# Designs tried in a protein design chat: VHH binders against Putative asparagine synthetase [glutamine-hydrolyzing] 2. Part 2

Target 1, 228 residues: Putative asparagine synthetase [glutamine-hydrolyzing] 2, of Methanocaldococcus jannaschii (q58456r2to229)
Amino acid sequence: CGINGIIRFGKEVIKEEINKMNKAIKHRGPDDEGIFIYNFKNYSIGLGHVRLAILDLSEKGHQPMGYNVDEDKIIYRDDELDRADIIIVYNGEIYNYLELKEKFNLETETGTDTEVILKLYNKLGFDCVKEFNGMWAFCIFDKKKGLIFCSRDRLGVKPFYYYWDGNEFIFSSELKGILAVKEINKKENINKDAVELYFALGFIPSPYSIYKNTFKLEARQNLIFDLD

## First folded at step 1 (VHH)

Design c01 (framework vhh_8cml_1)
Fold by ESMFold2-Fast, scan of step 1:
Structure c01 (fold): chain B 228 residues (1-228), chain A 123 residues (1-123)
Amino acid sequence: as target 1 above (228 residues)
Amino acid sequence: EVQLVESGGGLVQPGGSLRLSCAASGRTFSSYAMGWFRQAPGQEREFVALISWSGGSTDYSDSAKGRFTISRDNAKNTVYLQMNSLKPEDTGVYFCAADYSLYDFESAEYDYWGQGTQVTVSS
């Protein structure tokens, strides 16, 4: 699976931008694709997902996935996502999701770990990640709170890259996803310090990437954006 | 550009041991966390074990804790899974996983999963 997103202040995110990002990382998830666009006063959000059916998931595993709290209903169809209060794009596996379902007395309808993440986030907020045993990279848009919550697993198994310039936050499972909508791959945009570290160490240590203003979300790290 | 090749699977009796290896090509191996997953016939693919890029942190499924040990040798671009006290329910195809796409835009496709190696625990 792969995840993509754009959060932009003062400009509308166009569905075609997220479509380009999904196509750039289609090799991660050729089996399914989803897109969500939302515009509200001073911000615009696009979320994308490409799915590899590792667990032989039905359409109920489609992402972006939403949760409508008042109706206690999961939304897994793109054209219905505007009714959701909390929307997620997620790449990973939470191995203890059935134990968490029992521990927190959750009622579920999809049989997915994605639904457990949404419902535990609703119940526990950011602290939900302390309960997870697994590997993950996700972005949650909490529409009622006006908040973006991004998380990467404790061991840094699932990739999460992001671009931030003070006005536009773009994330993807791969740098090529960001490149599909932002031309940062020019020589003037190379992070020379990161390149020097690569030659010295044989890898670029987190949080750096090869491009300026572009970072890896570190293992165990959470990012929270207030959209006020 | 980079690929994963599993080996070390085979037929073993209950209570026996096997050591799986996953060989990675390319110089990016040490930049990634590595994991082992398995899939039994008619079942969903499940997590087995995980090791951080440096080898300083590991994680295991409940079924693997106390019986399996994951390790890595970054100089040899290899990750290992030592499996002890094997049970019939451990039977399945074991897959090595890594994300090889983090630093490379040249390839049209990235292989973050190996082909798998069959483990059969049977009398």
Scores: ipSAE 0.000, ipTM 0.165, lowest interface PAE 16.6, mean pLDDT 78

Design c02 (framework vhh_8cml_1)
Fold by ESMFold2-Fast, scan of step 1:
Structure c02 (fold): chain B 228 residues (1-228), chain A 119 residues (1-119)
Amino acid sequence: as target 1 above (228 residues)
Amino acid sequence: EVQLVESGGGLVQPGGSLRLSCAASGFTFSDYAMGWFRQAPGQEREFVALISWSGGSTDYSDSAKGRFTISRDNAKNTVYLQMNSLKPEDTGVYFCAAGYDFWSDYDYWGQGTQVTVSS
């Protein structure tokens, strides 16, 4: 699987931008893709996901996936995501999700670890990641609280890259996902400090990348954006 | 065309060791989790071991813990299962599997290699 997103302040994200990002990383998940767009006066959000089909459960594993708290209902159709209070795009596997389902008395309808993440986030907030045993990279949009919560697993197994310039936050499982909507690869945008580190160290250390304003989310790190 | 080819099976006495290999082709190996499963005569297929896409995380069935080690070589597109202290109960056909979302979905399977543990 692969994840993509744009959070922009002042200008609307359009579906085609997220579609371009999904196409750029389609090799991570050629069988399915989803897009969610949400607009307010002061911010705009687009989330994208590409997925490999799940045997006998493909429909229920679709992402972006949403949770409507009042109705206790999972939403896995793009056209219906406006009804969700919490929306996620997620790449990974939580090995202990069935144990967490029982430990926290979660009722589930999809049989996915994605649903367990959504419901544990609702119950525990950011501390939900302390319960996970697995590998992950995800972005949660909490519509009611007006925030974005991004997380990468403790060992940094699943990739998460992001761009931030003070006006828009763009993330993707791969740098080429960001490149699909932002020309960060122009010569003037090369991070000369990161290039110098590469010559000195033989690699570019996290959180840096070769492009200005573009970073890797570090292992065990969370990013939280307050949208209001 | 995606292909997984197991090898390294055979006949071994109790207490012996075998190293299974699974050679992968036709997909980007380093993006997939890999696992080993087995099926004994007249029984259902069961999980043995798995390894994450990067090799950084592994998991084992209770019967395999402490005796088996799963590893991978992404440069060679190969996953391995080192089996030590083999028991008659380990007899079965061992299958290699690849999944992008492995624990929720198995995308590709090999044909299997026979392991027989008997005196």
Scores: ipSAE 0.000, ipTM 0.109, lowest interface PAE 18.3, mean pLDDT 80

Design c03 (framework vhh_8cml_1)
Fold by ESMFold2-Fast, scan of step 1:
Structure c03 (fold): chain B 228 residues (1-228), chain A 122 residues (1-122)
Amino acid sequence: as target 1 above (228 residues)
Amino acid sequence: EVQLVESGGGLVQPGGSLRLSCAASGRTFSDYAMGWFRQAPGQEREFVALISGSGGYTDYSDSAKGRFTISRDNAKNTVYLQMNSLKPEDTGVYFCAAELGYDYLWSEYDYWGQGTQVTVSS
C-alpha cells in the first residue's frame, strides 16, 4: 500500500493533484485506489491511497476510510467521505488489532485493522498509537477538531516523507509522490557527508535533508498539525 | 521508469567468486540508488548492498562487508556485485532493485529484476 496527501492554505487542492500522486506510487498498490478532497474556510485537503490486496480484494478495505461518529458508521466509498468526521489513509499492519477490538469493546463492520485504528483514535485520541503492535504510517484528518495527525511506527518500518514550506504540507510513502506535484530544489549548501550519513542510517538525521523543505518522518514520531 | 535484468549467477564451491550484473534500461538510470537483495528458500528478502546514483556512497550488510563489492557504470547503465569468499549461506536468488528514496528495506524499492540464482555448494 501507499499513502498521499496535501494540506494547503490558499489555493484549493484539486482531485487531479492527488491522482498524480497515486499514479506516481501505483506500484505500491495496484489493486485499488482512492481519493478524498475537502475544502473549508482557510484550508484545503486531499488524501490519496493505493492498495495492495494480499488475501481479500473486498471493497470494505478501501481507503481513504472514514468514520461517522454520530451514526457509528464506516465510510469506504470516495463519494461519501464528506459525511465522515475522521478520515484516514494508512499503510501497515497492526498485528494485535483483534486483541484491541476485544480489549476496547469495539464493534466493527469491515473486519479491517484500519477501522480499529479509526475507532481507537476516536476513543483514545493520540494515545491510541501506544496500544498498537505492528508497522504503520498513517495520516488522520479529524474534521470535527480541525487537525491532522500523522504517525510512523516505532521501528520506522513503513515510510513517510513530507514537504512543509509554511503554506502547504505534502506527504507520501515515497519522495516521488511528493515530486509528482511539487518541484523541489536540492539544498545546495548541504555537504556530501550529510547525504552519505543518510545512506548509513536509513534516515536523514536532524537537522539535515537533501531536498529543500522535505523531511522523513522519524521512527516513533507523530506530527500534529492544527488547521486553525 | 527503469527495467532491470540480472545475470552472472551460477553454481560455485565455497571460497569461490561470482560477479553479478544488472542491466538497466530507462532514461534516468543515474538518478536511481541501486540495491542488491537476496532471498534464500523459505526465507524473506534481505538487504545485501547499496550504491548511490553517482556511485559516491556504498553500504553493505554485515554478512557482505569485506567480501562483496558493489559498483556501477552509468555510461553502460549497469550495476555490479562482485562476490568473493562465497559461503553456503550466501545461496539464494539475487535481485537488483532501483529506488529514488534511499532506504535499506526491500519494500522501499520501486523497480525489480527477475532475479539470478546463486548456489554455493560442494
Scores: ipSAE 0.000, ipTM 0.121, lowest interface PAE 16.3, mean pLDDT 79

Design c04 (framework vhh_8cml_1)
Fold by ESMFold2-Fast, scan of step 1:
Structure c04 (fold): chain B 228 residues (1-228), chain A 120 residues (1-120)
Amino acid sequence: as target 1 above (228 residues)
Amino acid sequence: EVQLVESGGGLVQPGGSLRLSCAASGFTFDDYAMGWFRQAPGQEREFVALISYSGGSTDYSDSAKGRFTISRDNAKNTVYLQMNSLKPEDTGVYFCAADLEWYGSDYDYWGQGTQVTVSS
């Protein structure tokens, strides 16, 4: 699987932008793709997902996935996601999700760990990640609280890159996803210090990227972005 | 079963030219940035050139700028390095590498290398 998103202040995010991002990382998940667009007063959000269907082959595994808290319903169709209170794009596997379902007495309607993440976030907030055993990278949009919550697993197995310039936050499982909508690869945007570290070490250490304003989310790290 | 197979290396005199090719199989070539690296005896592997998955962006080490040109043919799953005005210090094993990320931290796939020797 692969995840993509744009959070922009002012100008609208359009479906075509997320389509370009999904296309750029389609090799991560050729079995399915989805897009969610949401426009609200001071911000615009687009979320994208490409899926490799390993655990759940049904449409109920489709992402972006939403949870409507009042109805206690999972929403897995793009055109119905406006009904959701909490929306996720997720790449990973939570090995203990069945144990968590039992431990927290969750009623679930899908066979997915994605639903368990949504429902535990609803119950525990950000502390839900302390319960997870697995590998993950995700972005949760909490409409009621007006925030973005991003998380990466403890060992940094699943990739998460992001760009932030004060006007838009763009994230993707791969730098090429960000490149599909932002020309971060222009020479003036190359971080020469990171390039020197790459030559010296044979890799660029997290959280750095050779592109200015572009970072890799650290292992075990969470990012919370207030949309107010 | 991923393979990157380099060819085109050899012995050449200073001032000469060589064109290296790297044939890729076993992965979706069009989705990967491609790079060339080299390693001289007793030295660390160093960057030479990069090309984005679309071919729209390229970058070079300072030593390669103006002398080397990287290109790709996505229809043939091949990346090339045209080397002109070769110098003795260009001698080394040249490796083809594939990375999902333009200027990524790690390269996903590596070839076995092809020897380039520049000697009078």
Scores: ipSAE 0.000, ipTM 0.127, lowest interface PAE 15.9, mean pLDDT 81

Design c05 (framework vhh_8cml_1)
Fold by ESMFold2-Fast, scan of step 1:
Parts: sequence; C-alpha cells; structure tokens
Structure c05 (fold): chain B 228 residues (1-228), chain A 122 residues (1-122)
Amino acid sequence: as target 1 above (228 residues)
Amino acid sequence: EVQLVESGGGLVQPGGSLRLSCAASGRTFSSYDMGWFRQAPGQEREFVALITWSGGSTDYSDSAKGRFTISRDNAKNTVYLQMNSLKPEDTGVYFCAAGPYYDLSEYEYDYWGQGTQVTVSS
C-alpha cells in the first residue's frame, strides 16, 4: 500500500492533486485507491491511499477510512467520509491487532487492523502507538480535535516522507508522490548538506532527503500538527 | 545486500556504440530497481536510465532518450546499458546502482558500483 496527503493553509486542496499523487505511487497498490477532501475556514486537507490486496479485496478494507465516534460506525466509502470524526490513511500491518481488540474491549465491524488503530486512537490518543507490534506509517486527521497525527514504526520499515514550507504539509510513502504536486527545481531546491552526507557515508541518513524542506519521518517518530 | 561491478567502458568515436554491463551478487537482485548514473570530472552525478525490478518499466534522462536502452537479465543477475549515437558530452564515469523495490530516486539507492569510464573522442 501507499499513503498521500496535503494539508494546506489558504488555497483549497483539489481532488486532482491527490489523484496525481496516487498515480505517482500506483505501483505500491494497484488494487484500489481512495481520496478524501475536506475544506474548513483556515485549512484544506486531502488524503489519498493506494491499496495492495493480498487475500481480500473487500470494500471494508478501503482507505481513507473514517470512524464516526458518536454512532460507533466505520466509514469506508469516499463520498461518505465527511461524516467521520477521525480519518486515517495507513500503510502497514499490526500483528497483535486481535490481542489489542480483546485487551481494550473493542467492537469491530470490518475485521481490519486499520479499524483497530482508529478505535484505539479514539480510546488512548497518541499513546495508542505504544501498544502496537508491527510495521506502519500512517496519518490520522482528528476532525474533533483539529489536528493531524502522523506516526512511523519503531524500525522505520514503512516509508514516510514529508514536505513543509510554512504553508503546506505534503506527505507520501515515496518522494515521487510529493514531486507529483510540488515542483522542485533540481539546482535550487536540492539539499546540498544531504548530498554531501551521501558522498561521505554512502547513504542519506534520516531525517534528510535530497530536496530542501523535505524530510523522512524517523523510526519511532510521531508528528503532531495543530490545525487552527 | 548487493555488490555491483561495472564493465564495458572504453574509448569510442562520436556516433559509435558501447554496451555497459553491471554484474550483481546477492540473493535479492531481482527485487531491486536498477539504475545507471554518470559523472564527468568536476560535475555532479546525473541520472541516465532506470529499469524496474521486473523489467516491466524503464525511464531515461532527456539526453539518453532515443539513444540508450536499459535492459536486465535476472537469471544472470546483470543489468545492461546499450549506448548508441554517442556524443562527446556522454563522456564520464558510469555507475550502476541498486535501490529498494519501490525506490526510483538516485539518492535513495543503497548500493553503488565503482564505475566504468566512458570516453567519447576521436
């Protein structure tokens, strides 16, 4: 699978931008794709997902996936996501999700680890990641609290890149996703420090990437973005 | 873990052809996207060509399109660059690189060869 998103302060995010990001990383998940757009007074959000279905192409595994807390209902159709209180795009596998379901008395309707993440986030907040055994990269939009919560697994197995320039936060499983919507001039916007580290070390260490204002979310790292 | 060794470089006249080979060792060669990059003295390393792990997709720099062809033989753990209509500006050290399965960025390649010199001159 692969994840994409844009959080922008000012001009609206449009569906076509997220569609371009999904197409750029389509090789990660050719079986399904989804898009969510949300506009509010001070910000605009787009979330995208491409899905690789190994055993089950059930519609209940579709992402972006939402949770309506008051109704205790999962929303997995793009055109109904505006009813959700918490929305996720997720790439990974939580091996202990059935144990977590039992430990925290979660009722689930989809049978997915994605739903367990949403419901455990609702119950524990950011501390939910301390309970997970697995590999993950995700972005949660918590509409009730007005925040974005991003997380990457302890070993950094699942990729997460982001761009931040003070006005828009763009994330993707691959740099190609960001580049699909953010034009980077190769000579002006290359991070020369990261290139120098690459020649010295033979790789670019986290959190750096080759472009200015573009970073890898480090292993075990969380990012919380407060929306106004 | 992948180790890469390039070969096939040499001196060639303008308009001529060369075929570069990159021999890989390691059990997971067929899971890597493979690329060719080049660097002239005093210049930055630049992308030349890419082939996905399955061989199902290729990509080329603007200067290489129509003149160079990248291919791979997973049974032989080898990637090739067929260079036709060579120009003096193609002169440089050519490097083979192996990246993660989904990684198409030059700086996200984990493994690099030592390079093979290509000189295009009379």
Scores: ipSAE 0.000, ipTM 0.124, lowest interface PAE 16.0, mean pLDDT 78

Design c06 (framework vhh_8cml_1)
Fold by ESMFold2-Fast, scan of step 1:
Structure c06 (fold): chain B 228 residues (1-228), chain A 121 residues (1-121)
Amino acid sequence: as target 1 above (228 residues)
Amino acid sequence: EVQLVESGGGLVQPGGSLRLSCAASGFTFSSYWMGWFRQAPGQEREFVALISGSGGSTDYSDSAKGRFTISRDNAKNTVYLQMNSLKPEDTGVYFCAADEGYLFSDTYDYWGQGTQVTVSS
């Protein structure tokens, strides 16, 4: 699977931008894709997901996925996501999700680990990641609190790249996703220090990337972005 | 050109052991993180174990910790998974995967075809 998103202050995010990002990383998840757009007074959000369904293409696994807290209902259709209080795009696998369902007395309707993440985030907030055993990269948009919560697993198994310039936060499972909507690949934007590290070490260490203002979220790291 | 070829799967009794091997070719092996993943019947593919390019860092799923050991031989371009104290729930197809850890690297750039592990009854 793959995840994409844009959080922008000022100009609205349009569906076409997220569609371009999904297309750029379609090889990660050719079986399904989804898009969510939300515009508010001071910010605009787009979330995208491409899904790889190894065994079964159930609609209940569709993302972006939302949770309506008052109705205790999961929303897995793009055109109904405006009803959700918490929306997620997630690439990963939480191995202990059935154990967590029992431990926290969760009632679930989709049978997915994605739903368990949403419901545990609602109960525990950011500390929900301390309960997870697995591999993940996700972005949660919490409409009620007006925040973005991004997380990457303890080993850095699932990739998460982001761009930040003071006006927009763009994230993707791959740098190619960011490149689809932001011209960071110009000569003046090359981070020569990162390139030198690559030749010295054989890889570019987190949090750096070859482009300025573009980073890889480190293993075990969370990023919280207030939309106030 | 790029190939990952798994071997060593088979049928064992509960409590038994198996050693899986993954022979890699077509890339700079020592620069890649190598991992083992498995897929049980009717389930999604799941993480089992990871090892860094140098072999200096490893990690395991909770179910594998204490029972499985991942290792590698960079001179032979091979990664191994030693599986001890096997349980019926370990049954599945085991896949070898390689992740470059470089610019534009996708999570697990390359996958093998898998090798079947069956822990009987």
Scores: ipSAE 0.000, ipTM 0.130, lowest interface PAE 15.9, mean pLDDT 79

Design c07 (framework vhh_8cml_1)
Fold by ESMFold2-Fast, scan of step 1:
Structure c07 (fold): chain B 228 residues (1-228), chain A 123 residues (1-123)
Amino acid sequence: as target 1 above (228 residues)
Amino acid sequence: EVQLVESGGGLVQPGGSLRLSCAASGRTFSDYYMGWFRQAPGQEREFVALISWSGDSTDYSDSAKGRFTISRDNAKNTVYLQMNSLKPEDTGVYFCAASDLYYGLEPSEYDYWGQGTQVTVSS
């Protein structure tokens, strides 16, 4: 699977931008594509997902996936995501999701670990990641609290790259996803310090990348954006 | 690297329906964004509908929203435009178009075009 997103202040994100990002990483998930766009007075958000369906080709595994808290309903259709209070794009596998379902008495309707993440986030907030055993990279948009919550697993198995310049946050499972909507690869945008580190160490250490304002989310790292 | 052939055009009365088909030949059909455009007599070619390479994202012109539905079958290399509640203003030559690069609303963003099929809504 693969994940993509843009959070922008002052200008609207359009479906075309998220579709370009999804296309750039479609090799990660050729079986399904999803897009969510949301505009508010102070910000615009787009989330994208490409899915590799290994066992279940059911639409119930579709992402972005939403949760409507008051109705206790999961929303897995793009054209209905406006009804959701919490929306996620997720790449990973939570091995203990059935144990978590039982431990926290969660009622579920999709049979997915994605739903367990949404419902446990609703119950525990950011601390939900302390309960997970698995590999993950995700972005949660919490409409009621007006925030973005991103997380990467403890060993850094699932990739998460992001661009941040103070006004626009762009993330993707691969640098090529960001490149689809932001020309980070021009000569003027090369991070000379990161290039120097590569020659000294034989690799570029996290959180750096070869491009300015572009980073890799570190293993065990959470990132929170307050949108208000 | 696709060739496009439209079919399904014809004459209908206001309020009627038509389904247009666009058959593509070539090994890379599933890599393309597919669009429908139309050209009314004396007008420029204008956007009608678009579908992404996967089929899961669509967009429509304001005049088409709620009346037209675009869909695709990648296994059959075909894209469709279901047109309901047709109006005299919908009269024109309808073109199927493919773009490898752009999820585009402009004709200039498309690399491959069919020859078009005539749709006439008589009043």
Scores: ipSAE 0.000, ipTM 0.179, lowest interface PAE 15.7, mean pLDDT 82

Design c08 (framework vhh_8cml_1)
Fold by ESMFold2-Fast, scan of step 1:
Structure c08 (fold): chain B 228 residues (1-228), chain A 122 residues (1-122)
Amino acid sequence: as target 1 above (228 residues)
Amino acid sequence: EVQLVESGGGLVQPGGSLRLSCAASGSIFSDYAMGWFRQAPGQEREFVALISSSGGYTDYSDSAKGRFTISRDNAKNTVYLQMNSLKPEDTGVYFCAAGIPVYDSWMEYDYWGQGTQVTVSS
């Protein structure tokens, strides 16, 4: 699977931008794709997902996935996501999701670990990640609280890259996803410090990338972006 | 332009060994970092190992650490992956890549081979 997103202050995010990001990383998930767009007074959000579902093509696994808290309903159709209070794009596997379902008395309708993440986030907030045993990279948009919550697993198994310039936050499972909507690869945007680290170490250590304003979310790291 | 061609894949029993090779042509091979990635059916592509342009530094995924060894021969424009103590979980298509490596990311690699199949089964 692969995840994509744009959070922007000012100019609205349009569906075509997220579509370009999904297309750029389609090799991660050729079986399904989804897009969510939300425009509000102070911000604009787009979320994208590409899914690899070789053993389960059920629509119940479709992402972006939303949760409507008042109705206690999961939303997995793109055109209905505006009804959700919490929306997620997620790449990974939570091994203990059935144990968590039982431990926290969760009622679920999709049978997915994605739903367990949404419902535990609703119940525990950011501390939900302390309960997870698995590999993950995700972005949650909490519409009611007006924030973005991103997380990467303890070992850094699932990739998460982001661009941040003070006005626009763009994330993707791969740098090419960001490149589809932002020309981070121009010569003036090369991170000289990261290039020097590469020559010294033989790799570019997290959180850096070769491009300015572009970072890798480190293993075990959470990022919270306040939209207000 | 760089072209990469993998070889050395095949069928092997659990506990066995295979040595993969990746031959580069085109640009100056010694200027590139080289990496190995793999992809199992129904899974996303994952990082396995990398070696710097000079060969002075190597890095491995946790699953490969202690079992796999990456090396390079700049005179032959070839990078190798020696795989020991193979497990069924190692089954997949193994890809060679050249470029600027980023841990657990294939996209910073500018050039990719077509892949070579490794199957670990009894």
Scores: ipSAE 0.000, ipTM 0.134, lowest interface PAE 15.0, mean pLDDT 81

Design c09 (framework vhh_8cml_1)
Fold by ESMFold2-Fast, scan of step 1:
Structure c09 (fold): chain B 228 residues (1-228), chain A 123 residues (1-123)
Amino acid sequence: as target 1 above (228 residues)
Amino acid sequence: EVQLVESGGGLVQPGGSLRLSCAASGRTFSSYAMGWFRQAPGQEREFVALISWSGGSTDYSDSAKGRFTISRDNAKNTVYLQMNSLKPEDTGVYFCAARDYYEFLGSTDYDYWGQGTQVTVSS
């Protein structure tokens, strides 16, 4: 799978921007793709997902996936996501999701670990990640609380890149997802220190990336944005 | 880091089959998406097939669809390309490539490349 998003203050995120990001990382998840756009008083959000069908063999694994708390219903159709209270884009596998379903007495309708993440976030908040055994990168938009919660697994197996300039937060499973919507002059904005580290180490260590203002979310790191 | 070595190329008649193998070294192999590309003399490398890191998803070029099957064995650190119903237009050097989801360098979608293996389809 692959995840994408833009959280912007001031100007609206448009569907075309998320489409471009999804297209840029299509190779990560050719089985399905989805888009969610939400505009509010002071912020605009776009979430995108490209899906590799691992756990759910049906459309019920579609993302972005939403949860309507009052109705106890999962929403897996883009055109219905406005009814969700909590929306996720997620890349990973939670190995113990069936154990968590039993431990926390969750009733599920999709058979996915994605649904378990949504329902455990609803029960436990940010501490839900302490229960997970697996590999993950995700972004949760909690519409009721007006916040964004991003998380990367403890070993940093699943990738998470982000751009932050004080006005917009753009994330993607791959740097090229960000580059699809954020023009970076490669000549002027190359992080030469990161490139030198790559030649020395064979990889660019977190939190650095090849471009300025663009970072890797570190292993075990959570990002929380309060949108109020 | 991943280092890739292709094998299995050769000469075959139209309608025949070949199975290419790509052996990868290192413990990080299973975290990479793997692809097969080919290059005919005087032409640019073109995409042939792609397989996700888990093996759960595959994608093919229009010319390969229905004839070629990509697969992987993460326990053996190997990717395969089973080529059936070969035609003269399939002739070229076939390259195995790996994409590291954590790193982006340059204009290509793939970070690591093998040396290639020659496939020739003729009578």
Scores: ipSAE 0.000, ipTM 0.111, lowest interface PAE 17.9, mean pLDDT 77

Design c10 (framework vhh_8cml_1)
Fold by ESMFold2-Fast, scan of step 1:
Structure c10 (fold): chain B 228 residues (1-228), chain A 124 residues (1-124)
Amino acid sequence: as target 1 above (228 residues)
Amino acid sequence: EVQLVESGGGLVQPGGSLRLSCAASGFTFSEYAMGWFRQAPGQEREFVALISYSGGSTDYSDSAKGRFTISRDNAKNTVYLQMNSLKPEDTGVYFCAADSSLWYDEYLSEYDYWGQGTQVTVSS
């Protein structure tokens, strides 16, 4: 799987921008894709997902996935996501999700670990990640609280890159996803120190990226972006 | 159109030397890391050497360390591999590759452009 998103202040995010990001990382998940767009007074948000289905192509695993708290209902169809209070794009596997379902007395309808993440976030907030055993990278949009919550697993197994310039936050599982919608002048925007570190160490250490204003979310790190 | 054209291969006796060249066109050479890979008969393609876009950093496979030197000339859009103390085990087709995927967490996981290869044979 792969995740994508844009949070922008002022200019609206359009579906085609997220579609371009999904296409750029389609190799991560050729079996399914989804897009969510939301416009509000001071911000515009787009979330995208590409999915790799290993065993079956059940629609219940579709993302972006939403949760409507009042109805206690999961929403996995793009055209119905406006009804959700909490929306997630997620790449990973929570090994103990069935144990967490039992421990926190969760009622579930999809049989997915994605739903457990949504419902446990609703119950515990940011502390939900302390309960997870697995590998993950996710972005949660919490409409009720007006915030973005991003998280990466303890060992940094699942990738998460982001761009921030003071007006828009763009994230993706791969830098090519960001580059699909953000034109970066390679001559003026290359982080030469990060490139030299890559060849010296065999990887670019978090939080660096080869481009200015572009970073990797560190292992075990959470990013919270307050929208208002 | 992107092209990478290798040259300098040939037949050499054990202990000999060869210098491979790779001429690049169709992309902004100075913005790409360049690598050399090789493929021996009946084997998978393996990494040999890498040089950063600026030439400030290099990396080598364990088998190449101390014997091979990678270098580049950005004004000529060319990357080189100087191979010394050649062994029969170095026999294979040598490929030049350009890498814009430096942002992947896994080292050298993807290369965008590949040359057609040049044959190196180390034998008496």
Scores: ipSAE 0.000, ipTM 0.129, lowest interface PAE 14.9, mean pLDDT 79

